# Ledger of designs, part 122: VH-VL binders against b7kms5

Target 1, 80 residues: b7kms5
Amino acid sequence: DTFETVRNTIRIESEVDESLRQLCHEERITKETWLEAAYLYLCEKPEELAQVIQLAQERLSQRKAIADYKRAKTMQERFL
Key: E = the ipSAE of ESMFold2; O = the ipSAE of OpenDDE; V2 = 0.75 times the mean of E and O plus 0.25 times the DockQ between their complexes.

## First folded at step 8 (VH-VL)

Design ba48 (framework fv_miptenalimab)
Fold by ESMFold2-Fast, scan of step 8:
Structure ba48 (fold): chain C 80 residues (1-80), chain A 128 residues (1-128), chain B 107 residues (1-107)
Amino acid sequence: as target 1 above (80 residues)
Amino acid sequence: QVTLVESGGGVVQPGRSLRLSCAFSGFSLSTSGVGVGWIRQAPGKGLEWVALIYWDDDKRYNPALKSRFTISRDNSKNTLYLQMNSLRAEDTAVYFCAHRGYKFSLGPGEWSSYFDYWGQGTTVTVSS
Amino acid sequence: DIQMTQSPSFLSASVGDRVSITCRASQGISSYLAWYQQKPGKAPKLLIYAASTLQSGVPDRFSGSGSGTDFTLTISSLQPEDFATYYCQQLNSYPLTFGQGTKLEIK
């Protein structure tokens, strides 16, 4: 039997990626199986899932703020 | 049918220890996602969460009680325990044990945990 | 700690009335909220979880709404067996916390 899979391309912060890569190497697992296991585990603990979602919302807000800042800076430079 | 039955309550003097038990049936603490916990209710007051233990032996405590109370389980006996040390008058309450259920995403409203089955409670009275 | 505040603490109503009880969290809890009913001398009974999902076996006159910080439990047509104390609980973060309770009494 085999799991039916989909291929995804995701962009994560380089520091987070490096830490996760070290963990996967040390524990002899893959990023794919880590992501699947982490999601499934958190779904079984909604209290912890709620906290992870809040962190994700904070990180998304930070990325938006950074993107907005970079866009504003580019616009300023183009009008100089 | 899920049932939980608490026992071990009684009248105890301040500073003493007491161990409560909760015998359950209709589910297993070995089942992934399952948890069981203790909730107490002082006379005439509302509900206060005490502690929770998950299938993987992960334990969570009310920080106000963590230093004095210990939650444990025996899966072979389908029994949950609460060890209460250094009891105080303010620990006087009915102690309920409850099954912790959960639902992951079957839809937006299904991601949550809850206490769906409760025992009838055992009364602990701390008095001199 | 997340504080859960219920309004009102006491409510008098008649059979057939529509009643609503509000629960407010001191911080955002998304939809990680449950409602319980407790009758004197009895254990609490789960009515609603995930803010709006009705527990199996609970009459459809009970409904829940809200997300974030403001939540409401509504009983559309009050029945004699509904006179009880109602509690909300947040399950978003530790420690798990309950509202102080709302006692629903016959007018």
Scores: ipSAE 0.007, ipTM 0.676, lowest interface PAE 11.0, mean pLDDT 87

Design ba49 (framework fv_miptenalimab)
Fold by ESMFold2-Fast, scan of step 8:
Structure ba49 (fold): chain C 80 residues (1-80), chain A 128 residues (1-128), chain B 107 residues (1-107)
Amino acid sequence: as target 1 above (80 residues)
Amino acid sequence: QVTLVESGGGVVQPGRSLRLSCAFSGFSLSTSGVGVGWIRQAPGKGLEWVALIYWDDDKRYNPALKSRFTISRDNSKNTLYLQMNSLRAEDTAVYFCAHRGYKFSLGPGVWSSYFDYWGQGTTVTVSS
Amino acid sequence: DIQMTQSPSFLSASVGDRVSITCRASQGISSYLAWYQQKPGKAPKLLIYAASTLQSGVPDRFSGSGSGTDFTLTISSLQPEDFATYYCQQLNSYPLTFGQGTKLEIK
């Protein structure tokens, strides 16, 4: 009861969410506790945390590039 | 006070095996976040990371050495081991064991690890 | 593998001088870098971690700076006990790698 929680809304890739949801169901845990455990574990292995951050940066760049491409494609289709 | 003491080094012939030990005190390898590694230094040369073992028995190796070297531990004896097989002249070095720490830097918000306590080293000489 | 290159490999300086040693990573490593001092016949000693955080007990004449690929270790006023070899290490990814070392000789 000393746990003070905050509510967060996050949006992740649907395929990743499906995989994570299945893992959580099989292991009988929640996405919230998985996120907390994963972050705490990585904090104790900064070498691995650094690699996760690099992957996150790459994924963020990819999502931005895809969004930019879709926006440009939509403008072209409206012209035609 | 954290101390690490290496032993088991000596002169060996090429192709032989040798097991190094590192007796430590002042910390436990069962404590979450703790790791201990081996770093070696050839005569007159720089430092080369060999292997690292974490509290959860996760093991990481220098890929150049993974096929011949095995890191292990005995928590009941507070001892770390390095099993070295198929020794070559190029393995001649002082072998250090070191405590791996980590810390959050409050200012920039970065996490980082480091080797903060080192043993005195044990010398392995692979005779030609 | 991430290659760490130090410059210079050898440095001669006088007591009281300000000296700098640089370390360059072949890939971005953010601030996952440590600096070590090794005196002849002794084990290495941690000086700085997270690129710029001074280890407890290390004199404040030592400082570290940089991020990404370029890093610098600075000694603001060189003392006789600073004769040593200095190594940088990246802890961003496996395998962990060290620079080749910089040998600092007092003139």
Scores: ipSAE 0.079, ipTM 0.779, lowest interface PAE 5.2, mean pLDDT 89

Design ba5 (framework fv_miptenalimab)
Fold by ESMFold2-Fast, scan of step 8:
Structure ba5 (fold): chain C 80 residues (1-80), chain A 128 residues (1-128), chain B 107 residues (1-107)
Amino acid sequence: as target 1 above (80 residues)
Amino acid sequence: QVTLVESGGGVVQPGRSLRLSCAFSGFSLSTSGVGVGWIRQAPGKGLEWVALIYWDDDKRYNPALKSRFTISRDNSKNTLYLQMNSLRAEDTAVYFCAHRGYTFSLGPGTWSSYFDYWGQGTTVTVSS
Amino acid sequence: DIQMTQSPSFLSASVGDRVSITCRASQGISSYLAWYQQKPGKAPKLLIYAASTLQSGVPDRFSGSGSGTDFTLTISSLQPEDFATYYCQQLNSYPRTFGQGTKLEIK
């Protein structure tokens, strides 16, 4: 029987991606298996999972704020 | 890599016109937020901002030069232009084109803009 | 227009010296200030933006400080390649204006 997998495309911060690539190279694992292992590990640790979710929410809010700010400031800079 | 290369300078008589070109690579002026401009420097003097054009064709000029100078671009050729009319001896300078960069900190951030990549310059001499 | 005034206009120093140059804006510009280095016959190079943030690749002996109207560029231990002309620029309002420049010469 064929193992069931899905293909995902994700966008992450460049510095995080570089650090993760170095970790995966040194430990001889893949980003896919690291992501699976991290999620499975955290699912068994509710307090740690909650902290990761909080960080994820903060990073998502910052990405939205950064995009809005860049647009607004470029427009304001042009119409001083 | 980001590169900018100016051309079109030379010796020209007062009252004439001259068009400078800046061929750039490593970025697109159609990308939201991008801007490119001209800065000049008279012999032995400091830097003077001339003009800036943004991705959406919004143009900003040094008020002292606005009536005689026009900034434009051709996105299909990745080229920036400066049309200089009614040239005067005081327009004698090296003309640089420069990329307007910007950044924003990851945390509660501040916005900042700057000129991060510059061409080598092209020399314009207005002399009779 | 916002006038940018640098001091001193001319500075003589020796390798290993700590040097500072100042830039003053005629009105408040928050932290919208950049510093550039220009060597003879070359284009300017960005050193610092947002008054205090080092551009990638710039040696850490360079630092910037200040906000509002008074700004300082400091070189903690002058190297031979640092003898150049330095310019500040405000990016708060149009027209974008530069200081007159500070020429740093070897003693």
Scores: ipSAE 0.000, ipTM 0.627, lowest interface PAE 17.3, mean pLDDT 87

Design ba50 (framework fv_miptenalimab)
Fold by ESMFold2-Fast, scan of step 8:
Structure ba50 (fold): chain C 80 residues (1-80), chain A 128 residues (1-128), chain B 107 residues (1-107)
Amino acid sequence: as target 1 above (80 residues)
Amino acid sequence: QVTLVESGGGVVQPGRSLRLSCAFSGFSLSTSGVGVGWIRQAPGKGLEWVALIYWDDDKRYNPALKSRFTISRDNSKNTLYLQMNSLRAEDTAVYFCAHRGYKFSLGPGTWTSYFDYWGQGTTVTVSS
Amino acid sequence: DIQMTQSPSFLSASVGDRVSITCRASQGISSYLAWYQQKPGKAPKLLIYAASTLQSGVPDRFSGSGSGTDFTLTISSLQPEDFATYYCQQLNSYPLTFGQGTKLEIK
């Protein structure tokens, strides 16, 4: 039985990435395996998975709001 | 088929301790994702969650009860326990044990939990 | 703690009626909500989970809807065996909490 993998590109906030990299280094695991393990573990604890999904929704909303604000400001500054 | 049977209830005086048992069959608490919990119901009142234990020995408690109640299990006996200490009149209730079921998929899908199988309950009366 | 409030607390209805019971969460719980039926002297019985998924063996006259904070349990054509107390439960976060119950009685 051979694991088949897929390539994905994700963008993470720099502080979160730095913290995760430190954790992976200290525990001798990879970011890929941490992500897989975290997802599989949470899928078996629906109450905790629900809280993580809520946090993810909040963070996504924050990113969209920030992106919209930055875009609007850039346009205002360049249009004069 | 899944069955759960509670025992150990009775009449006890305030301040005493009591241990409830729940004998289960049809599932293993060693199975990943499985959980079993205690829910109680005071006379004429609604349902109140007490505690839950997962396959990996992760334990969750109602914060109002955590200091006095301890959930544990013995996998070799297929038995769940609730140790109740410093009992008060307000602990008078029927205590149910229930299997925590869940559904998920390895791809995009629905993840959820529920209490799908319940025992018939054991009555605890705290009275002087 | 997430508070679950059911309305009404008491409901009178006749056989054949369409009845609805609502459940409101004090915070968003997505679809992590279950409905239970309890008859006097008996343990609760799971009717619906994930807000709208019918448990195996439960009659199809029962249905659930809603997401977020507002949820509804509907019985399309009430039968004599449906007179019972109904509870909603959120399974989104700890502590797990139940609504206060809705007692469905014969009119």
Scores: ipSAE 0.000, ipTM 0.661, lowest interface PAE 15.1, mean pLDDT 86

Design ba51 (framework fv_miptenalimab)
Fold by ESMFold2-Fast, scan of step 8:
Structure ba51 (fold): chain C 80 residues (1-80), chain A 128 residues (1-128), chain B 107 residues (1-107)
Amino acid sequence: as target 1 above (80 residues)
Amino acid sequence: QVTLVESGGGVVQPGRSLRLSCAFSGFSLSTSGVGVGWIRQAPGKGLEWVALIYWDDDKRYNPALKSRFTISRDNSKNTLYLQMNSLRAEDTAVYFCAHRGYKFSLGPGTWESYFDYWGQGTTVTVSS
Amino acid sequence: DIQMTQSPSFLSASVGDRVSITCRASQGISSYLAWYQQKPGKAPKLLIYAASTLQSGVPDRFSGSGSGTDFTLTISSLQPEDFATYYCQQLNSYPLTFGQGTKLEIK
């Protein structure tokens, strides 16, 4: 089969990546195909998709807060 | 054209069981993404979700009803069922069968969901 | 469980009026909210989904707005056929829950 694919660079929490890597090893699949399958499955389950989106929004907000804190800390430390 | 027709309602005594049926057409519950469910309405009261079943047999229940009610389907007959056990006076209601619709939105790839087609309901009266 | 509270529970209005019904969720539901219209003795009819998307065949005098916890259904110019009970529903998480309903009666 010929598939037209795109390369995406994403940064994932290391514990999540390690868990996903273990799952892929055990099931003989790749991270790419797992991501595709998970997204396609969720697109057919609107309530489940809504829950995943909410979790994603919460994680994004937490990462923004951490980034803002690190930025502020860097500025603050410059004056100590 | 999507149609849903409920049947099986009636007057039953407390503690008894009753099975409702919903005959549907215009869609198949074997089709990926399709879901159908039950919503009830007590006389003069609002709407209460009962249960939902998806094409892959994934079942979701109102936790208050899960121990007494079971949702099931027969794909060969295009029919949905609700098995109601240990009926109580508070289960007196019109029971509606509804098709769970959805739409794909682009960008992040979000599905939007709603109950778009409803049957006219079947009345269950639990009385002693 | 997510509790959905509608305000007001009862509304009296005249043909031609602009009316608004509010729905509040006890926790964030993003835009996963639908509005339904129900006439006596009939099944509910879907009006709006995804908080603001009008269902096909529904008159454009109906509109929805809001996100998160506060939502509004507006009828810009009330018509005789609009006197009914209106329900909001969250589809963000299980169990799916409805508001208590708003009964819109002719003045």
Scores: ipSAE 0.000, ipTM 0.657, lowest interface PAE 15.3, mean pLDDT 86

Design ba52 (framework fv_miptenalimab; at its last look DockQ between E and O 0.31; V2 from the best seeds 0.00; counts 0 for: pae E 11.5 > 2)
Fold by OpenDDE, look of step 9:
Formats: sequence, C-alpha cells, structure tokens
Structure ba52 (fold): chain C 80 residues (1-80), chain A 128 residues (1-128), chain B 107 residues (1-107)
Amino acid sequence: as target 1 above (80 residues)
Amino acid sequence: QVTLVESGGGVVQPGRSLRLSCAFSGFSLSTSGVGVGWIRQAPGKGLEWVALIYWDDDKRYNPALKSRFTISRDNSKNTLYLQMNSLRAEDTAVYFCAHRGYKFSLDSGTWSSYFDYWGQGTTVTVSS
Amino acid sequence: DIQMTQSPSFLSASVGDRVSITCRASQGISSYLAWYQQKPGKAPKLLIYAASTLQSGVPDRFSGSGSGTDFTLTISSLQPEDFATYYCQQLNSYPLTFGQGTKLEIK
C-alpha cells in the first residue's frame, strides 16, 4: 500500500537519539517507522499508553526546567 | 544512585600546585541541566563555595580564587578536576565535590537549584 | 556579593524542643535558599531547597520558611540525631555564598 507522509521535525535528547539510532540500524528500520509502530501499538494498550504519557510528561517538565534554568542563569548573570 | 569520590588531597608547601579529582557516577555531566562544583571547608570553619562547572562547560568561580584555581572536567571519565596553583596556608581545607541539581515547580512557575549530593571530601594541607 | 548571616551561631536545646534557626541575606534572594545539615567528619546533607521545599528522605519535622531576605529553618521536635551544624546557602547570584553556620548542641 502507498500512503502520504508529512514532514515532521523531532528533536530528541542526544543519548536517547543515539540509542534509538543504534537499535533502528540493527533492526533495519527507521526512527520514523519506529515511532509510527510504537504509537500504533500503544493505541491498543491503554495501560502502557498511560505509562508512556506519564513518562513523556516528566521528560517535558525536565526540558522546561532546563530551559527556565538556562534563562534564569542568563538573567542572573546579566544583573551581576 | 549518585556517588562522588574526591581524591588528590595531601600536604604541600606554599606556592606549590595540586590537582584534585572527583570521580562521580549515577549521572553524566553531559546531561543538560547538570552542574558539579567544589566547596571547601577550613578546619573548624564554615563552607565556602569554590567553583562550579555546568553541562555546557560554562564555569563559575569564587572571585577570591579565580586567579589561582581552575575547574575542568573529563566527561569520558566522569571526572571533575580542580587545579590549584600558588597554594597558600589559607587554602588548607577539606574539599568537597557536589552535584548541583535542579527542579521546576509547576505551581510557582520557577526553578530551584541546590547541591543535593556530596562526596566525603579530600583534605588539602598547605604548610611550610 | 550577597552575605548570609545566620543566627544564632550556637544553640543549645533538648530532645523534644522546638528550635528555629534564622538566615538573613544582605539583599533579596527570592526563594533561592537552601539549608544543609552537617555532622562532624561528614559531608553536608541537603535538607531544604527553594526556601521551603523538603528534600526527599528528610523527616517532616524539618521545615523552611521565608522569602526575600529573611529565612527560617525549624525543627518541630528535636531528635538526638539532629544535633549538628546547619548552614544556609543562597543560590540567587554568583558567587554562591553560605551562612556562617549554626551549631546545635545538646543542653
């Protein structure tokens, strides 16, 4: 079957990206198809999906914290 | 679990140099947001911040020590260093290596930072 | 630089007592204040951060309050293991600075 793809820019944490890249290489798949497959799998697994969502929320909070940390650091340094 | 272990302390004469090491595990200094620093404590005295290095290699120093002390890292070895030059008697202290953590509060919309893990310290004695 | 002044420098108390240690900043530091406990021959241990947030694993008899320039560490009911030296630290601006410490001794 043929399907239309949508361009999507995804920024992944470097260590996770490296690990995922290695896995995809070994399994002869792509990060894109991995993401598609993972999502489709989780759509059929509500409990696992909830766990992944929780983890994703935590990671998002970390990213926000880092961003705020950097911003706060810059602001603090500016007024020294 | 986070672990920090200092080494390199000893007895040295004034004017000499010494390099301290801090081997850490349980975290990576390449991880965004992470900081690691040195804090020293002279015998029977309080705590004094010495220096700090961030994940992005940004460095901060106690102004009183900046000209003589240099903080650096080797991520491949998970090791923090403190190069101390032109040592003086007043540099005699236990030198602690500490992990600087952070946390964002969604409620307050602010971040906080703290030294949440410390090594047991290494002793530096500067005497004639 | 921001100077941190703790009071008192020495405090004698008995088990079961409610004790308070104060820390004053020479200028506003918002809530960027941490409290540490240190026992002889040991490294400092984080108790409170963000002025009032209890570090994981720390007993809830410890509490922190304050913002701006005046902060307080309170131990609601002193336990034998609480006799130690306590330090406040501001993390608002560089250079990072500590209070001079408060030694809590058994009466």
Scores: ipSAE 0.026, ipTM 0.764, lowest interface PAE 3.4, mean pLDDT 91
Fold by ESMFold2, look of step 9:
Structure ba52 (fold): chain C 80 residues (1-80), chain A 128 residues (1-128), chain B 107 residues (1-107)
Amino acid sequence: as target 1 above (80 residues)
Amino acid sequence: QVTLVESGGGVVQPGRSLRLSCAFSGFSLSTSGVGVGWIRQAPGKGLEWVALIYWDDDKRYNPALKSRFTISRDNSKNTLYLQMNSLRAEDTAVYFCAHRGYKFSLDSGTWSSYFDYWGQGTTVTVSS
Amino acid sequence: DIQMTQSPSFLSASVGDRVSITCRASQGISSYLAWYQQKPGKAPKLLIYAASTLQSGVPDRFSGSGSGTDFTLTISSLQPEDFATYYCQQLNSYPLTFGQGTKLEIK
């Protein structure tokens, strides 16, 4: 192997990870190569990349909203 | 564009029940973090929070009303409901439906949620 | 329950004046406070969220400040359309309580 790699840790929703794991198993690829291929493919397709970015922004906002909701719920229970 | 439209108000005798509806568009109550709720305003009085339902079906009530009022929704129809039982004269008010959405504040660097879009209200009058 | 107290309850002012409305929480609410404007026969409109952040489409003559228990809504050079009733609301904990309102009228 002639390529340099870096080690990264990411957190993925369990249902999405399960689906991605099944896809990679069926196609006999790894998550790492899938991520690299998906990014390189999208670099050549600006409209599709924009759609993926919008979906990523929506998911990021959703995760933050759930965290804020759980914090507010915990604070209310403490005051009861 | 977010739109909320209330209906189902009217004149009703004390002790009766009434169900209000709120048809909404421009958002989904299935989106995590989203809530929709009811706020009321008696004639010549201030605002009073009534109830709130979240995307995960978590429901919150004004403690003074929770024994008589029930909030519910039908996500397939984008509709919020308020069932009001054992109505009293003091329940006479305009009932507003409002979206509670998450907003980011650069000043505080945090996400939090606020009632940012309101319907025009439906009037409930409870009189003998 | 967290009680929200507005001051003054009633304010008379002229076009062009600078006015301030105060809202005090009975317990700390951090910055989880909103301000609303309501005109007769209309629904409330969100002006300020997170104590100091303007809602989209709100003129910058409106500003909010404060954290903890003491909050202020300021309207610089008043315009004719600013004569309305103003409410604060805490959103730190349930029940989500409003202040009693401040009616701003033309002098």
Scores: ipSAE 0.005, ipTM 0.658, lowest interface PAE 11.5, mean pLDDT 86
Fold by ESMFold2-Fast, scan of step 8:
Structure ba52 (fold): chain C 80 residues (1-80), chain A 128 residues (1-128), chain B 107 residues (1-107)
Amino acid sequence: as target 1 above (80 residues)
Amino acid sequence: QVTLVESGGGVVQPGRSLRLSCAFSGFSLSTSGVGVGWIRQAPGKGLEWVALIYWDDDKRYNPALKSRFTISRDNSKNTLYLQMNSLRAEDTAVYFCAHRGYKFSLDSGTWSSYFDYWGQGTTVTVSS
Amino acid sequence: DIQMTQSPSFLSASVGDRVSITCRASQGISSYLAWYQQKPGKAPKLLIYAASTLQSGVPDRFSGSGSGTDFTLTISSLQPEDFATYYCQQLNSYPLTFGQGTKLEIK
């Protein structure tokens, strides 16, 4: 009636998950409601949303770079 | 119909303090997502952002001015304030208050903010 | 701090001309850019936000383009009331910063 929800499966860093889990326990909220509230709050402060997006882009770039280097190293080990 | 009217400007000696006021109507600082800021303009120069206050009382300052300037509000009076301390000659400017809006832009695909309604400004002259 | 540089600082044009003003950010600001018009003795007026979205009530001869570091404000078929100073502003990060301004004068 009130809310129509969708199910998502996401993979996040274990360190981040541990910190968020502790925060949710301390504040008596769920990870789902925190994620929703955080996004909605940032939409009302685009100046801060822009900074969060930049951080997300940097984290994504770092993860891709690490994956690329691991793959390249594996190829070198196999071929010389 | 949004209006903002600044007051409190004048001639003041270096080292003194001055408090500016901005009386606004047509919106409330209690409304989620609303902000109001101060922007100044020195004679013959460009615009310089001073400070911004959000509906949740979050305050952001130009780091160059943070130690001397304080932004505050009185929601019951629909009034914004700028407390200016230790005034210097380089603080001489017209001080504008402006409503800070935000909106999703279909063209850019993102949420963006802007200053859409401005007062006429109040002049501060720091002179001996 | 993000530095905003406008080009040119001064521009002379005639009614009916197409004019363009550019704004460059010292680092990437995505589309978090606004354009303002200021007439002598008046407060600035918002023209464009999010780099390319026209503010309600602004004539469609005004348009904005660009993303990242390079942005352009274009006025097609310049009108007498368009002679003013134009400012860009980044709203990507604190402190919020403006360009130095472009003064558009009649030729």
Scores: ipSAE 0.576, ipTM 0.883, lowest interface PAE 1.6, mean pLDDT 92
ESMFold2 (binder alone), look of step 9: mean pLDDT 92; pTM 0.949

Design ba53 (framework fv_miptenalimab)
Fold by ESMFold2-Fast, scan of step 8:
Structure ba53 (fold): chain C 80 residues (1-80), chain A 128 residues (1-128), chain B 107 residues (1-107)
Amino acid sequence: as target 1 above (80 residues)
Amino acid sequence: QVTLVESGGGVVQPGRSLRLSCAFSGFSLSTSGVGVGWIRQAPGKGLEWVALIYWDDDKRYNPALKSRFTISRDNSKNTLYLQMNSLRAEDTAVYFCAHRGYKFSLPGGTWSSYFDYWGQGTTVTVSS
Amino acid sequence: DIQMTQSPSFLSASVGDRVSITCRASQGISSYLAWYQQKPGKAPKLLIYAASTLQSGVPDRFSGSGSGTDFTLTISSLQPEDFATYYCQQLNSYPLTFGQGTKLEIK
């Protein structure tokens, strides 16, 4: 092993994880190496990187909206 | 693929306790927005919501059952539990475990939720 | 609690018929309504969510309409496999509540 590595724990959507897991099984690679390759590839393609960042911002907005929706339901329950 | 499998049902006498389990795969309860819960159906009757637990450990109960039933989870085992205490004849039912799905549209910021995947159910019979 | 009143309780129809089932909420639930199909001895199956959005894999003869308090599930041309019990559910407020069910029987 020629590389110094760090261990990360990340949470991703189950549907995305399942799809990525299937891709990695079919192509005989690991999620770790796919993530490294994807980031490195995108760093060399600024237009594609910008599109990925936009998608990431949209997904983050959706996650925040889910939390807000849940809070709203809690408030409604208290006052019904 | 999302799969849920219930277990732990059986015949019990009134006043006793029983714990149901739901083993699931294809999703994680650590994922934002995910919820999983229990819905029951008495013989020949309709559906009745029992309890639901969300990714952030927020728990919601049918008020009629809250004092006797407890929902919990073990994320490391991908398992959902329902602890049922002080069982009564009217608790006789098939107990289903179900995944709560959701969708959000950025234009307009609208939400929808639904129970999209269900287990086969486990039967609880409370009889003397 | 939000009461969901479903009608009719029993419906007899023939293959090829157009059938409608109604669901009424005791207070406004916007479009936070789902429809489920249940066959004897099986778990319920999601048909429609958000009052009118068809779940993937569900035949397009099924449709939903309505908002607020009055909702309708329509099957445009009944098929043999559609004879089942149908339930509406509100997901607007806790406790989550279901309609009492409509049993669709062959005439």
Scores: ipSAE 0.000, ipTM 0.618, lowest interface PAE 20.4, mean pLDDT 86

